# VH-VL binders against q96il0, part 282

Target 1, 167 residues: q96il0
Amino acid sequence: APERGAERRDTAPSGVSRFCPPRKSCHDWIGPPDKYSNLRPVHFYIPENESPLEQKLRKLRQETQEWNQQFWANQNLTFSKEKEEFIHSRLKTKGLGLRTESGQKATLNAEEMADFYKEFLSKNFQKHMYYNRDWYKRNFAITFFMGKVALERIWNKLKQKQKKRSN

## First folded at step 9 (VH-VL)

Design B69 (framework fv_ebrasodebart)
Fold by ESMFold2-Fast, scan of step 9:
Structure B69 (fold): chain C 167 residues (1-167), chain A 120 residues (1-120), chain B 108 residues (1-108)
Amino acid sequence: as target 1 above (167 residues)
Amino acid sequence: QIQLVQSGAEVKKPGASVKVSCKASGYTFDSYGISWVRQAPGQGLEWMGWISAFEGWTNYAQKLQGRVTMTTDTSTSTAYMELRSLRSDDTAVYYCARGEFYDETYFDYWGQGTLVTVSS
Amino acid sequence: QAVLTQPPSVSVSPGQTASITCSGDALGDRYAYWYQQKPGQSPVLVMYYDSKRPSGIPERFSASNSGNTATLTISGTQAMDEADYYCQAWDYSSDHVVFGGGTKLTVL
């Protein structure tokens, strides 16, 4: 198959960073999920001839990603802390220790954990509502600038075609 | 839905090579990687390596470096694992499993396994 | 010693809570993943990213990763949960994925 032809000169990943290697070297690429946010960061490729508008779009996308990562890292941390507190409180109410006689960690059954999830979602409803509003606002801005970049590229392509015809 | 289907059992003599195939279906093959994991009779799981489906980037277990080669054919959505210079202690069930990244990844779908027996 | 250490066996009665530990330096800063394997079958992912449960895995399965020890917990253990359980992590020093030695869960 052509894909296995002599054009491919990629080296083994042993020399690359811990993130997923760049696909086709000149494109954006995705890293592994952040331990706390569980979101995969996107590392943006910077073209040699990046326009000021393209730079503005890229920075907006980077800023939005950082905001999103921070939100979910904080949310997951809050979830983990409240989960631990709930389990500890529930075990204490039952008169149970944190460990069983065999040394195994004491835990709650699925029905009791479902109570925690319902409580957590209820308490965080307003926070998630505000997150969704901000997420829509940010994605609208990104879409708007993506449109502007697309129009700029169309304009530049038309200008290039005119110059080739007039020469 | 999502499936990984492996080639059939193999019986090989010491010093021979074996090539196991893993045909993927139900997802965009090029967007994921494939890991190979083996399990000797009555033993635990041993990771052999990973390959990205589209790029063909590989990461092999140090113990197997130089004896193993992983490849993909994106036109048939198939991954291959070739193990050379076979020894009796290479007798194992060989699994392919779907994983996205070179480094930190998990395996959400597994092939059915291919028994490779190495005997004189 | 092994990079990821698991007890070779754990025994529980039906309805009791089973806890399977996995210890190793890699778990201090890397994710833990868990697989269930029944005789003659392929492994099945039961936990990923320390504590996330895949669709189709019963809610009685939970997990955590604290310090250098990851724990898979099965509450209200059923006979159908009898299987070998393997933990997994990425080991930066060897630059590859590692599995624990496996734990045979017996439900009697």
Scores: ipSAE 0.000, ipTM 0.464, lowest interface PAE 18.3, mean pLDDT 81

Design B7 (framework fv_ebrasodebart)
Fold by ESMFold2-Fast, scan of step 9:
Structure B7 (fold): chain C 167 residues (1-167), chain A 120 residues (1-120), chain B 108 residues (1-108)
Amino acid sequence: as target 1 above (167 residues)
Amino acid sequence: QIQLVQSGAEVKKPGASVKVSCKASGYTFDEYGISWVRQAPGQGLEWMGWISAFEGWTNYAQKLQGRVTMTTDTSTSTAYMELRSLRSDDTAVYYCARGEFYDETYFDYWGQGTLVTVSS
Amino acid sequence: QAVLTQPPSVSVSPGQTASITCSGDALGDRYAYWYQQKPGQSPVLVMYYDSKRPSGIPERFSASNSGNTATLTISGTQAMDEADYYCQAWDTSSDHVVFGGGTKLTVL
């Protein structure tokens, strides 16, 4: 098959499911699993008096969500495409059509598919390792900023209590 | 009924590009592929390439590699074929045809054809 | 590139059997397909998977594929069968469709 000239649809970020949270929500809302990434999206509530530190935390969480959804949407798309290519290649080698006499898509038996799954997992091992590394780096940053926000909120409550007591 | 309806005839100058459309109806567009086949005046059929409607996988004839691009728009059930750097020997009737398979295909339904004339 | 060879023309009298051959290496391991094209019209699939007939194609059309030669047979040929006939196969070595050069069938 010619490799160059293959036009494939880019499903990220346009392919990621768009969801609408309930109106007038005063908290973070968790939606149903995205069709492409299979991850549950979170809509973040924005307080009217959000501090710069709180804004940094929220943006980091939003950016991490977008990165995570794009990674898994692309991974799932790659799996589906390579699986179809493998099936079609093996059917071609056998001299078989891609559909059965009943009009259904032709499939390979489990033993034949085992080689594909083994190769796919091996081929993508380093990619998943880098994903895990970056995921932990992002979670560390989020945890760090969550700690800073918590300290800021404690300080602000102490300041307010001090003012109220002096008045 | 199953139908493929193509865009109208075009006249182009050498070096220009042409983009022909093919609108499908009467079947689930995403489940099939579309091939493009051309026929120069008084000549036989020449296969140009195939595209899967949903995935957008393509297989182009070697002679046209680099000059042809095939795309689909699933929301309108339309396939497109763009041919660039036109020469006078690209003058032909261009057909779209429903071709099911990427690596072995046959054509059960054909569009009406689009005459593309390349002249100076 | 693989080639499918057809005779350029075949002539038969009405009611006689017409035989159109198509030869090429691709036919040894792949299916043959046949198309009918009348002047000013798009091709129409008349036979697929070597010997199967689509709905709407008359029973007088039949086909076979033996070795590297596919044959389209039209029994009791009628004037309405006058057309150009093209065979097609898949060329595994180049991953592309190959058409025969076409055969003009004349009924007179």
Scores: ipSAE 0.000, ipTM 0.462, lowest interface PAE 20.4, mean pLDDT 81

Design B70 (framework fv_ebrasodebart)
Fold by ESMFold2-Fast, scan of step 9:
Structure B70 (fold): chain C 167 residues (1-167), chain A 120 residues (1-120), chain B 108 residues (1-108)
Amino acid sequence: as target 1 above (167 residues)
Amino acid sequence: QIQLVQSGAEVKKPGASVKVSCKASGYTFDSYGISWVRQAPGQGLEWMGWISAFEGWTNYAQKLQGRVTMTTDTSTSTAYMELRSLRSDDTAVYYCARGEFYDETYFDYWGQGTLVTVSS
Amino acid sequence: QAVLTQPPSVSVSPGQTASITCSGDALGDRYAYWYQQKPGQSPVLVMYYDSKRPSGIPERFSASNSGNTATLTISGTQAMDEADYYCQAWDESSDHVVFGGGTKLTVL
């Protein structure tokens, strides 16, 4: 059995990385990659007179970003933990220590690691399928609300023109 | 915080149907599957089948194929298992259990069980 | 038709090591999982992926899977460990989950 101290504790990842745009922004800004998920966060621009529909779209995009960050942070942590456990288990089976005589971490060759990668991908197939389905569902919803916001803005412009023509 | 809460005990006559519910809370319902496992009095565990909460895919035990139907209602985070043409040997405690993967799954959370008695 | 075979009963004295085996062809290339069930209660996952222990399960529980035989080991067995234990694996031939017949652990 793998040594208990070699196991990584799975904890819920922190939220999206925070950063400050260099100047007052009138557009969305893209930040540096998050430490855990390796995804770049987006800081969303909030219009001065945001409509309820625009707020709903923004919150949906923010929620989707947080969901994505959480998923990939958890996936990366799980992968790293299981990879380390696999390497540890294989080295113990061979009667080898976790460190080389030079003090570096002992590792497995590509052929040995192929077993781990095949197994990891196989057992995570359903999880990745659920992710892809949720991802498509969320993107469809975002696209739909983007369309509604666009139509709302067109309608508001037309109403403003009608008022000015009537004057 | 993760919980699976099942409907109450049922008493049915042979030939009837029973539908057991399993309400999930504390996690994203669509991201996991639900298996149903039964246990006759004094006997071991018997797997009945699995359903994907999002895709709606099902996989039923061969012995029960044609008599069992599993469904989910995402709006209420509830899974259902209906067993038809009940026989006396269907008397058992029926459990729902959360499983992560379709083809290589284990059950990390279980409902409290629902006793279904088939008698006159 | 694939089966997982467990001894129906295992007895051990308090403080001694209990060993429960589970044998079947499926275990040669698939993971073993273990559940504990106390009277009137739902099963509880005690071991997964052959040898991994869930959070909250005491360190005295360990497991292995070698060849076609998986083994659950309870060191320093306590009265509270008295329960039925079930192994589980995936049967590729039927595309189904299979459970062992269960082992009643008695702590004398």
Scores: ipSAE 0.000, ipTM 0.459, lowest interface PAE 20.5, mean pLDDT 81

Design B71 (framework fv_ebrasodebart)
Fold by ESMFold2-Fast, scan of step 9:
Structure B71 (fold): chain C 167 residues (1-167), chain A 120 residues (1-120), chain B 108 residues (1-108)
Amino acid sequence: as target 1 above (167 residues)
Amino acid sequence: QIQLVQSGAEVKKPGASVKVSCKASGYTFDSYGISWVRQAPGQGLEWMGWISAFEGWTNYAQKLQGRVTMTTDTSTSTAYMELRSLRSDDTAVYYCARGEFYDETYFDYWGQGTLVTVSS
Amino acid sequence: QAVLTQPPSVSVSPGQTASITCSGDALGDRYAYWYQQKPGQSPVLVMYYDSKRPSGIPERFSASNSGNTATLTISGTQAMDEADYYCQAWDTDSDHVVFGGGTKLTVL
């Protein structure tokens, strides 16, 4: 596992989330959509007495978020680049310039763009299938760790009660 | 401190089997996975497979053709890798490495390596 | 079957910047990881999650992953940085870990 100090982002929740009453009900803060992935990042609430297992669950969630953001940022970039290339190629084939007489970007009609969308989805079908598979796999792992954390918390409560009883 | 300590070097004849051990210490063994990676003399790293310490789930590299079995013993915090039907091209240093709970992982701690020599 | 391609060798003078590339389709949607291996020793993790540096790794190590190419950059390269460097990613098609072929870094 990466050392805690290796994380470059502030792991504390936003000031707004930290001030929600009651204080113990404050949870993860949700940020604005990322410019490239268009996904909203989550800033995880870190309890003061976080166990190693709880830390591992949080890191798994953070890693999954980073993986998800990277996938969609890359996908959106690829889509935008190929869309531009398709438009330019088709305009060149028609003998048209990239700009209208008024200086606006030249565009293709809806029927021509439909051809691009069908082609893009078709060639990226396998990549999207693998994304869905991996996303479910990651969520299964997260759920498993959540269960383990829940059992740890229950056991610790029972252990504490037992120790108090025996004294 | 976190350590992975492997069993000693082995010399085997073709067709034999070898079982390498990897004893972990300094962390909660069942909270991580263990992968096995080998390196033939002068060659690069080759991933062999992964095992979850908690449930014993495994994922093996296809090129090993079902010749590999990975197991764990939680009571001794030890992982094992058995490779059967050994061939001369199985001569390599075999590493165990600690990774994430799931098989899409990276390796933060490595064992010292075990040289397995297969010769007639 | 996805392959991660690295240059077999890179040479740099002491104090100069070394760049080691790793290319493959897997890097387009998966994280890159980097390992340093010195002769007779086990690999050591030097970079994870594309660009994150583990505790104990000098600040002169940095990395990026753009498109299908990941790059490990070592600024102010020192003699102690001489080693073989391996990139790693997850190959979705085979459902397993893949390593690059390795790059021998020479500092002379």
Scores: ipSAE 0.000, ipTM 0.488, lowest interface PAE 16.1, mean pLDDT 80

Design B72 (framework fv_ebrasodebart)
Fold by ESMFold2-Fast, scan of step 9:
Order: sequence, then C-alpha cells, then structure tokens
Structure B72 (fold): chain C 167 residues (1-167), chain A 120 residues (1-120), chain B 108 residues (1-108)
Amino acid sequence: as target 1 above (167 residues)
Amino acid sequence: QIQLVQSGAEVKKPGASVKVSCKASGYTFDSYGISWVRQAPGQGLEWMGWISAFEGWTNYAQKLQGRVTMTTDTSTSTAYMELRSLRSDDTAVYYCARGEFYDETYFDYWGQGTLVTVSS
Amino acid sequence: QAVLTQPPSVSVSPGQTASITCSGDALGDRYAYWYQQKPGQSPVLVMYYDSKRPSGIPERFSASNSGNTATLTISGTQAMDEADYYCQAWDTYSDHVVFGGGTKLTVL
C-alpha cells in the first residue's frame, strides 16, 4: 500500500482541533485530543467566589497545560518533518525516487529507520531532559498548591463550624 | 479520474479578503497535501503554501505569513485558501495543486485556476 | 532567499532539440521538477525527481540535474511543445518551494 511517509495519527479526531465547553458548566471539562499534540485539553470551571489561592492554582494548571500542548505539538511536528527528511535524504543518496516502479511510496528498511530513531533520540536528548525537569517542577508546584487549597478549605470550614458553635 | 475543481472568479476591493475553494475527487484526499500557487498577469509561478489534508499541518511562504490561512474539510474533500488585507499586487490566477507529503513536494495535478482581481 | 535562474526565452525550429536550463544552489542537494504551461491553461508536470517522466508525457522529453544546474531537453521539438516552462526545487535553507522565472519556448 502506498504511504505518505508521515505517520497518520488514527487516535486524533479529524476536523476538530479546538474544544469549546458548555457555557453553564459547574465542573472542569475534558476535550477531545488536540490534532497536533494528541493531548486532551481541560477547560477549568471558575467559581463565583474563587479565592486568590484557588485562582493561582487554576492559572498554574492552565499555564502548564498550554506549555505542555505547545511542547508536544512542536515535538510531533519536528518528528514528522525530520522523519520525512531522513527518508527522502536516504532515498536520494541511493539514486531512488520517492516512488517505486509499481507507483508505491518508497520506504526504508527497519535497520535504516532504526538509525533515524537513534539519531532523533540523541539529537533531542537535552531537549527531552529539560522537558522532564520542567514537567516535574510544574507537577510539584501544582501538587503543593492543591494541598494548600485543600488546607484552606478545611480551615474555612473549621472557622465556620467554630463560629456556629460559639453562637 | 483525478480532478481538482476550484471556485469561480472574484473581484475584490483593496483591504478585503478572498477565500478560494478546491474540491478534490478521484483519490484518497487524506493521503495527500494541497499547495497553493499564484500567477500574476504575465508573470511567473509563486508558491504560497502547503497543507496536509488530514493533519492540517501548514507551511506558508514567508512573504504571506500572517495574511494567508489554508484549511481543509475532509468530509467534502475540499481545500480552502483565504488571503486577507488584499492589495492590487495580489491580482493573480490562484491555483491549487496536489502535493506529496514529503519534504520534496511536487505538483502532479492542478486545479483550473481562479482569477482574483483586486481593484478600487 | 534561494533563486532558480532560467533563460527568459529559447527559440528552435521544428525537429530541433531544445534545451532549457535552471540554475541555483538548491539543485545541488535537491530534486528538480519541470512544468509546462500553455496560454490560458494550468501548469502540467512534465518531469519529476530530476529525470522521471509522468505517464502521458512523450518520450522526447528528458531531463538531468548535475551540480547546480538542471536541464530539460526536448528532442524533435514540435509546434505543440511551444509553451512556458518552469523549473521547481525545494529550498532547504528557507524550507519552502521555489520556482524558476520561466522560459518561453518558441518553435518557429
């Protein structure tokens, strides 16, 4: 079968890359996988009486999601582009066109593709290390603020319960 | 029978936008890309950009970055090219053409062309 | 920005061999493609991957790409070959398609 030389993402829905949640939502909403990053976006519910700490947590989660979406969209695009360039470069070096005699797309064998994957991983090693470091840093911050929000809610409930008991 | 059929001629004023359509038939639309190429009267061919039909990945000519948007509708096998903030020097015949998905794209089938005239 | 340079015009008598050149740095490491365009018509691919002919293109059309110069050769040129010819390559530097300025082939 002919193939284009770029990996088709069958799990990503076609035709819809942006998600729009219902306007009267009382909960966070999870959208379909983004066409470029293949990550599901989350649209956050904003309560009417959001505390400054709750706002900080929500903004941190939103910023982290945008950062993560951008990283993986760029990574997937870079991978696809470099894969195509690698295949083309190797075929040209062999004196071959991008199609076989039968009209099928010319492909590289598994050994040559393994060379591409090794080169791609090596080339992107530092980038992926920095991504992992920043990912852990962001997750630690989010976890800490989730804990602080939980403690704030417990404290507020305790304060209200204490006032009710004293009156 | 592989065909690309474009929308009809347009006359626009400077500052307006134009959106040209290109309906593909006779092949698996999702497996190819579409490029847009324009030709001013009596001039040569100028590449505007490329879009992958299924993924929607785009690559626009630097000169047109910020003014052009390319989209596809896989349900109708149709590609679209919208050019904004039209100037008189945008007067041209606009072609869609089928491109390969690789970094070495070439155009094996072309639409009939759409004349866009920008005049005041 | 990469440029592909073609002669503006080439004239031949019927039956003669026409040669149209296309020169540019991109051609040293990238494939050349060739298109024929007759007045009022869309371009037609006549050569791809430096030297391959699409189905339907007469065998009298041939092409090569050596160094920084690609050449389209039409042997036994006929009146029906009179057209504008454009070369095309991928420019690695700018990551986009570039076309030559075009050559008008006149068969006198």
Scores: ipSAE 0.000, ipTM 0.474, lowest interface PAE 19.1, mean pLDDT 82

Design B73 (framework fv_ebrasodebart)
Fold by ESMFold2-Fast, scan of step 9:
Structure B73 (fold): chain C 167 residues (1-167), chain A 120 residues (1-120), chain B 108 residues (1-108)
Amino acid sequence: as target 1 above (167 residues)
Amino acid sequence: QIQLVQSGAEVKKPGASVKVSCKASGYTFDSYGISWVRQAPGQGLEWMGWISAFEGWTNYAQKLQGRVTMTTDTSTSTAYMELRSLRSDDTAVYYCARGEFYDETYFDYWGQGTLVTVSS
Amino acid sequence: QAVLTQPPSVSVSPGQTASITCSGDALGDRYAYWYQQKPGQSPVLVMYYDSKRPSGIPERFSASNSGNTATLTISGTQAMDEADYYCQAWDTWSDHVVFGGGTKLTVL
């Protein structure tokens, strides 16, 4: 079966020397996955004539991304560490070494690991609830401001077309 | 209004034990870990160990393994650090600090410090 | 082996840029964190996750982590920035927090 997540196959070629007209989406690019959060960061292009509303939307998106990156970086590191500690503790309790006879890392069966997952989820329940609440609030706000920016953009285009009048 | 308040200064004789407390307020205590960091007079910071408030899991610095014990009391939102078999080189200011998560932790809030003097 | 090396002292004039380095193998794989400590006070977090600044820390503070060396930079250094600065990282090998030896910043 093919193993997904081979991000090194993803080529995000850097722009060489091509200049695009200043546009919100023209120079946005997606970076490689962060080593801790496993999320791909988005680097936002700042247009020369960015409106205050466009700036507010961009900053909201940047702040939301940074908040999301921090949450998952911390969560993934905590999960990984506590999982290894749990495995080591259980192997020690069973009188087993940390390595198999073949030299591989010793692991627990799925039934034993279920205890860890249950405890981890229980411990982090309130934190995950607050994360989900804030995630929805942030995405609602972003969607709302995206709508406002879209309307402003349409309005400005209509005004620009009226200005571009040749007799 | 996140605050960590530590117990007062202690003077101990060599061979004695000391137990420092750290009372947390202004956040959900069991959602974070507490680290202990000490600083000898004129010296730098030395990490002693970490404890999870919810599970009570601990990770101690190798140098202190066997002499230090960290505990928590969730009902009072208080962390404790006990150091046994005190030596003169254990004279230091002892800090508690909140770590957001066990793994790759950093310390966003610190207690005021507790001076422990070990002298004959 | 889990060592973070900082210069013992750095001196700058008011308004100049101060740079404090922190070097160690742990920084190649892990985030750098920075703390400021003034005499008689507890340490204060001034930078986290290599380059992020906590609320309340002046914009003149910035940091980076490249290879095995993290750098804390203070632009337009003020007298109030005079303090001891400590870097911190997580050492995967020993599974422990490691602090640098500290750097005394003098503003004259």
Scores: ipSAE 0.000, ipTM 0.455, lowest interface PAE 19.8, mean pLDDT 79

Design B74 (framework fv_ebrasodebart)
Fold by ESMFold2-Fast, scan of step 9:
Structure B74 (fold): chain C 167 residues (1-167), chain A 120 residues (1-120), chain B 108 residues (1-108)
Amino acid sequence: as target 1 above (167 residues)
Amino acid sequence: QIQLVQSGAEVKKPGASVKVSCKASGYTFDSYGISWVRQAPGQGLEWMGWISAFEGWTNYAQKLQGRVTMTTDTSTSTAYMELRSLRSDDTAVYYCARGEFYDETYFDYWGQGTLVTVSS
Amino acid sequence: QAVLTQPPSVSVSPGQTASITCSGDALGDRYAYWYQQKPGQSPVLVMYYDSKRPSGIPERFSASNSGNTATLTISGTQAMDEADYYCQAWDTSDDHVVFGGGTKLTVL
């Protein structure tokens, strides 16, 4: 059955921990690394009188974080899956079983794995280039809004000084 | 499931106004923006503007500045687009679409469209 | 006024690769997005952030953005891919969305 989208606030069925900072924190908080992306999530503090521009910046930062975590979680899962498939394929070609005599997973030596790493990096080159492009575009947008927020705060201070002189 | 459902077709005379509605469901309405995009018969897509659902911030296409007003009703999860001083070249299918950021936005879900015909 | 230029039509045989280009100054520093529209239907997002594919879009759809030209590529084109395709970008100078003129893909 279909679920009700990203508004759900429960933990993943896989047991992946959700980031949860101390209640009523007055600062941004950094959580533990996500199991799949291996990136630390940031929980953003929301000021009581957050301006519309400050809210827009925060939402952009939150969305960029989610995008970044999703990219790396997917990339890491794809890498792990294709690595296991490569190992299984090579072991089958060599006439070897998937387990050693000790019952552990059979593995390939570094020279054999070099073929996998080369092919993986090659076929994912464009994907990583566009990830970097997306990352820089997103950070430029964040920097732009940080600048707008900074200007808003400067002009509010200047207006307050002008009012004191006028009154 | 995310869905945007628009009001029915309208026929208007030149000089009249039209107000199209777009009811959202399946997501937190207040967390996203709604853009309006129109398409004249046999023509391409034309962006009209964007509104943030909760804050009510708007950004309108320069061509439509002064003629268009976008609003939301958070209690009904509905966005509205009103176009005034209608001309025959305003005849188009009008779409609402969900966008995340008006300063670098794309449209992941679209309404079914509302045909507005302007004729005498 | 910023514009995005697309060829008005592209024709391919079933199983062949279709390439649809989109050119404009906005693409040099902003993401490209792509939409598919079939007759009588609403547009559907098929590519975002230059090269990212939404869930539910077939793997034969891919895209790139290099310099001022974005390209949507459909490998192993099927009859069901016949549609109008629109590119989109953000115009930073005018603070607005800009769409390409659209490309009619015919599969014959």
Scores: ipSAE 0.000, ipTM 0.463, lowest interface PAE 17.1, mean pLDDT 81

Design B75 (framework fv_ebrasodebart)
Fold by ESMFold2-Fast, scan of step 9:
Structure B75 (fold): chain C 167 residues (1-167), chain A 120 residues (1-120), chain B 108 residues (1-108)
Amino acid sequence: as target 1 above (167 residues)
Amino acid sequence: QIQLVQSGAEVKKPGASVKVSCKASGYTFDSYGISWVRQAPGQGLEWMGWISAFEGWTNYAQKLQGRVTMTTDTSTSTAYMELRSLRSDDTAVYYCARGEFYDETYFDYWGQGTLVTVSS
Amino acid sequence: QAVLTQPPSVSVSPGQTASITCSGDALGDRYAYWYQQKPGQSPVLVMYYDSKRPSGIPERFSASNSGNTATLTISGTQAMDEADYYCQAWDTSSEHVVFGGGTKLTVL
């Protein structure tokens, strides 16, 4: 295949805006991880004759993806900020500098960080509980509509066979 | 192109019922939900409930549960909201608004509003 | 019932920055949405998903949601921005939409 073997694997692409679904794509496309949420976006294929039911499923999946992306982007930014504040506070308490001898950012060991993780999770418990509840509600709805779309496609195939036979 | 057109103003006596309609055009009606939001004179917005256009799934505000019924007619792309046992404090402008087909939604298009006055 | 608290009024001079806040527990877990309503008119969506602007809304409108407080910011405020502004969030505990009490923005 021309030029196909010349491609390199990018393990850390810098953004979804640099990547597009292939031309003539008839399937969903999965993008690189988002910088802030660390979740891979799905770019949905839209058929020319999409049914109302198919549109509902796609829209629900798109909105669930956006909801999920924004939730984790905000959560990760908050986590990173509070983590840095905790590390700096602990290093200050110990009388240590913010950098190592080599100039790297100073950090705490896993046991010291355990206090931060426990506090962060406890503080965000209700928020994460509600997230999980809504995630299940959304997945239930997605599964339900996936089933209905499957039944619609079976029915449409039966109608096509009937129509071809009619003369 | 997307438009929600509501029925005209109503004057009702306490204890009566009112049914407001909301005709949608310019989009696939069955793929979205409709919420109803009211606004008493000089006051803020109050959410009343939501209906999925095709499925007919509903979620009503707790204070209105048992007095409100939301329905749709997909053949005419019309949503309806019926409020029963009207009180003077039900006097408000009633809006329909388009949202997702599920109840956790925001409202991208709104009807023009229907004034319902409850008085003797 | 969850409540979203907004200041009842905000006044700014033309060309200045207006900030309208919306505070409540629901905003810690959920997106903020913002609506503009002019006298005798229906509300218009001006911000969704905390900070996203619908097509047709001027770039001078921006918003954020941090902790339990969402903020709508209008830079270079114009006379045409004079309106009532409402925030919205989803209350997970009651499973219903909640609106803020509204803020009257006056530009003079």
Scores: ipSAE 0.006, ipTM 0.535, lowest interface PAE 11.1, mean pLDDT 82

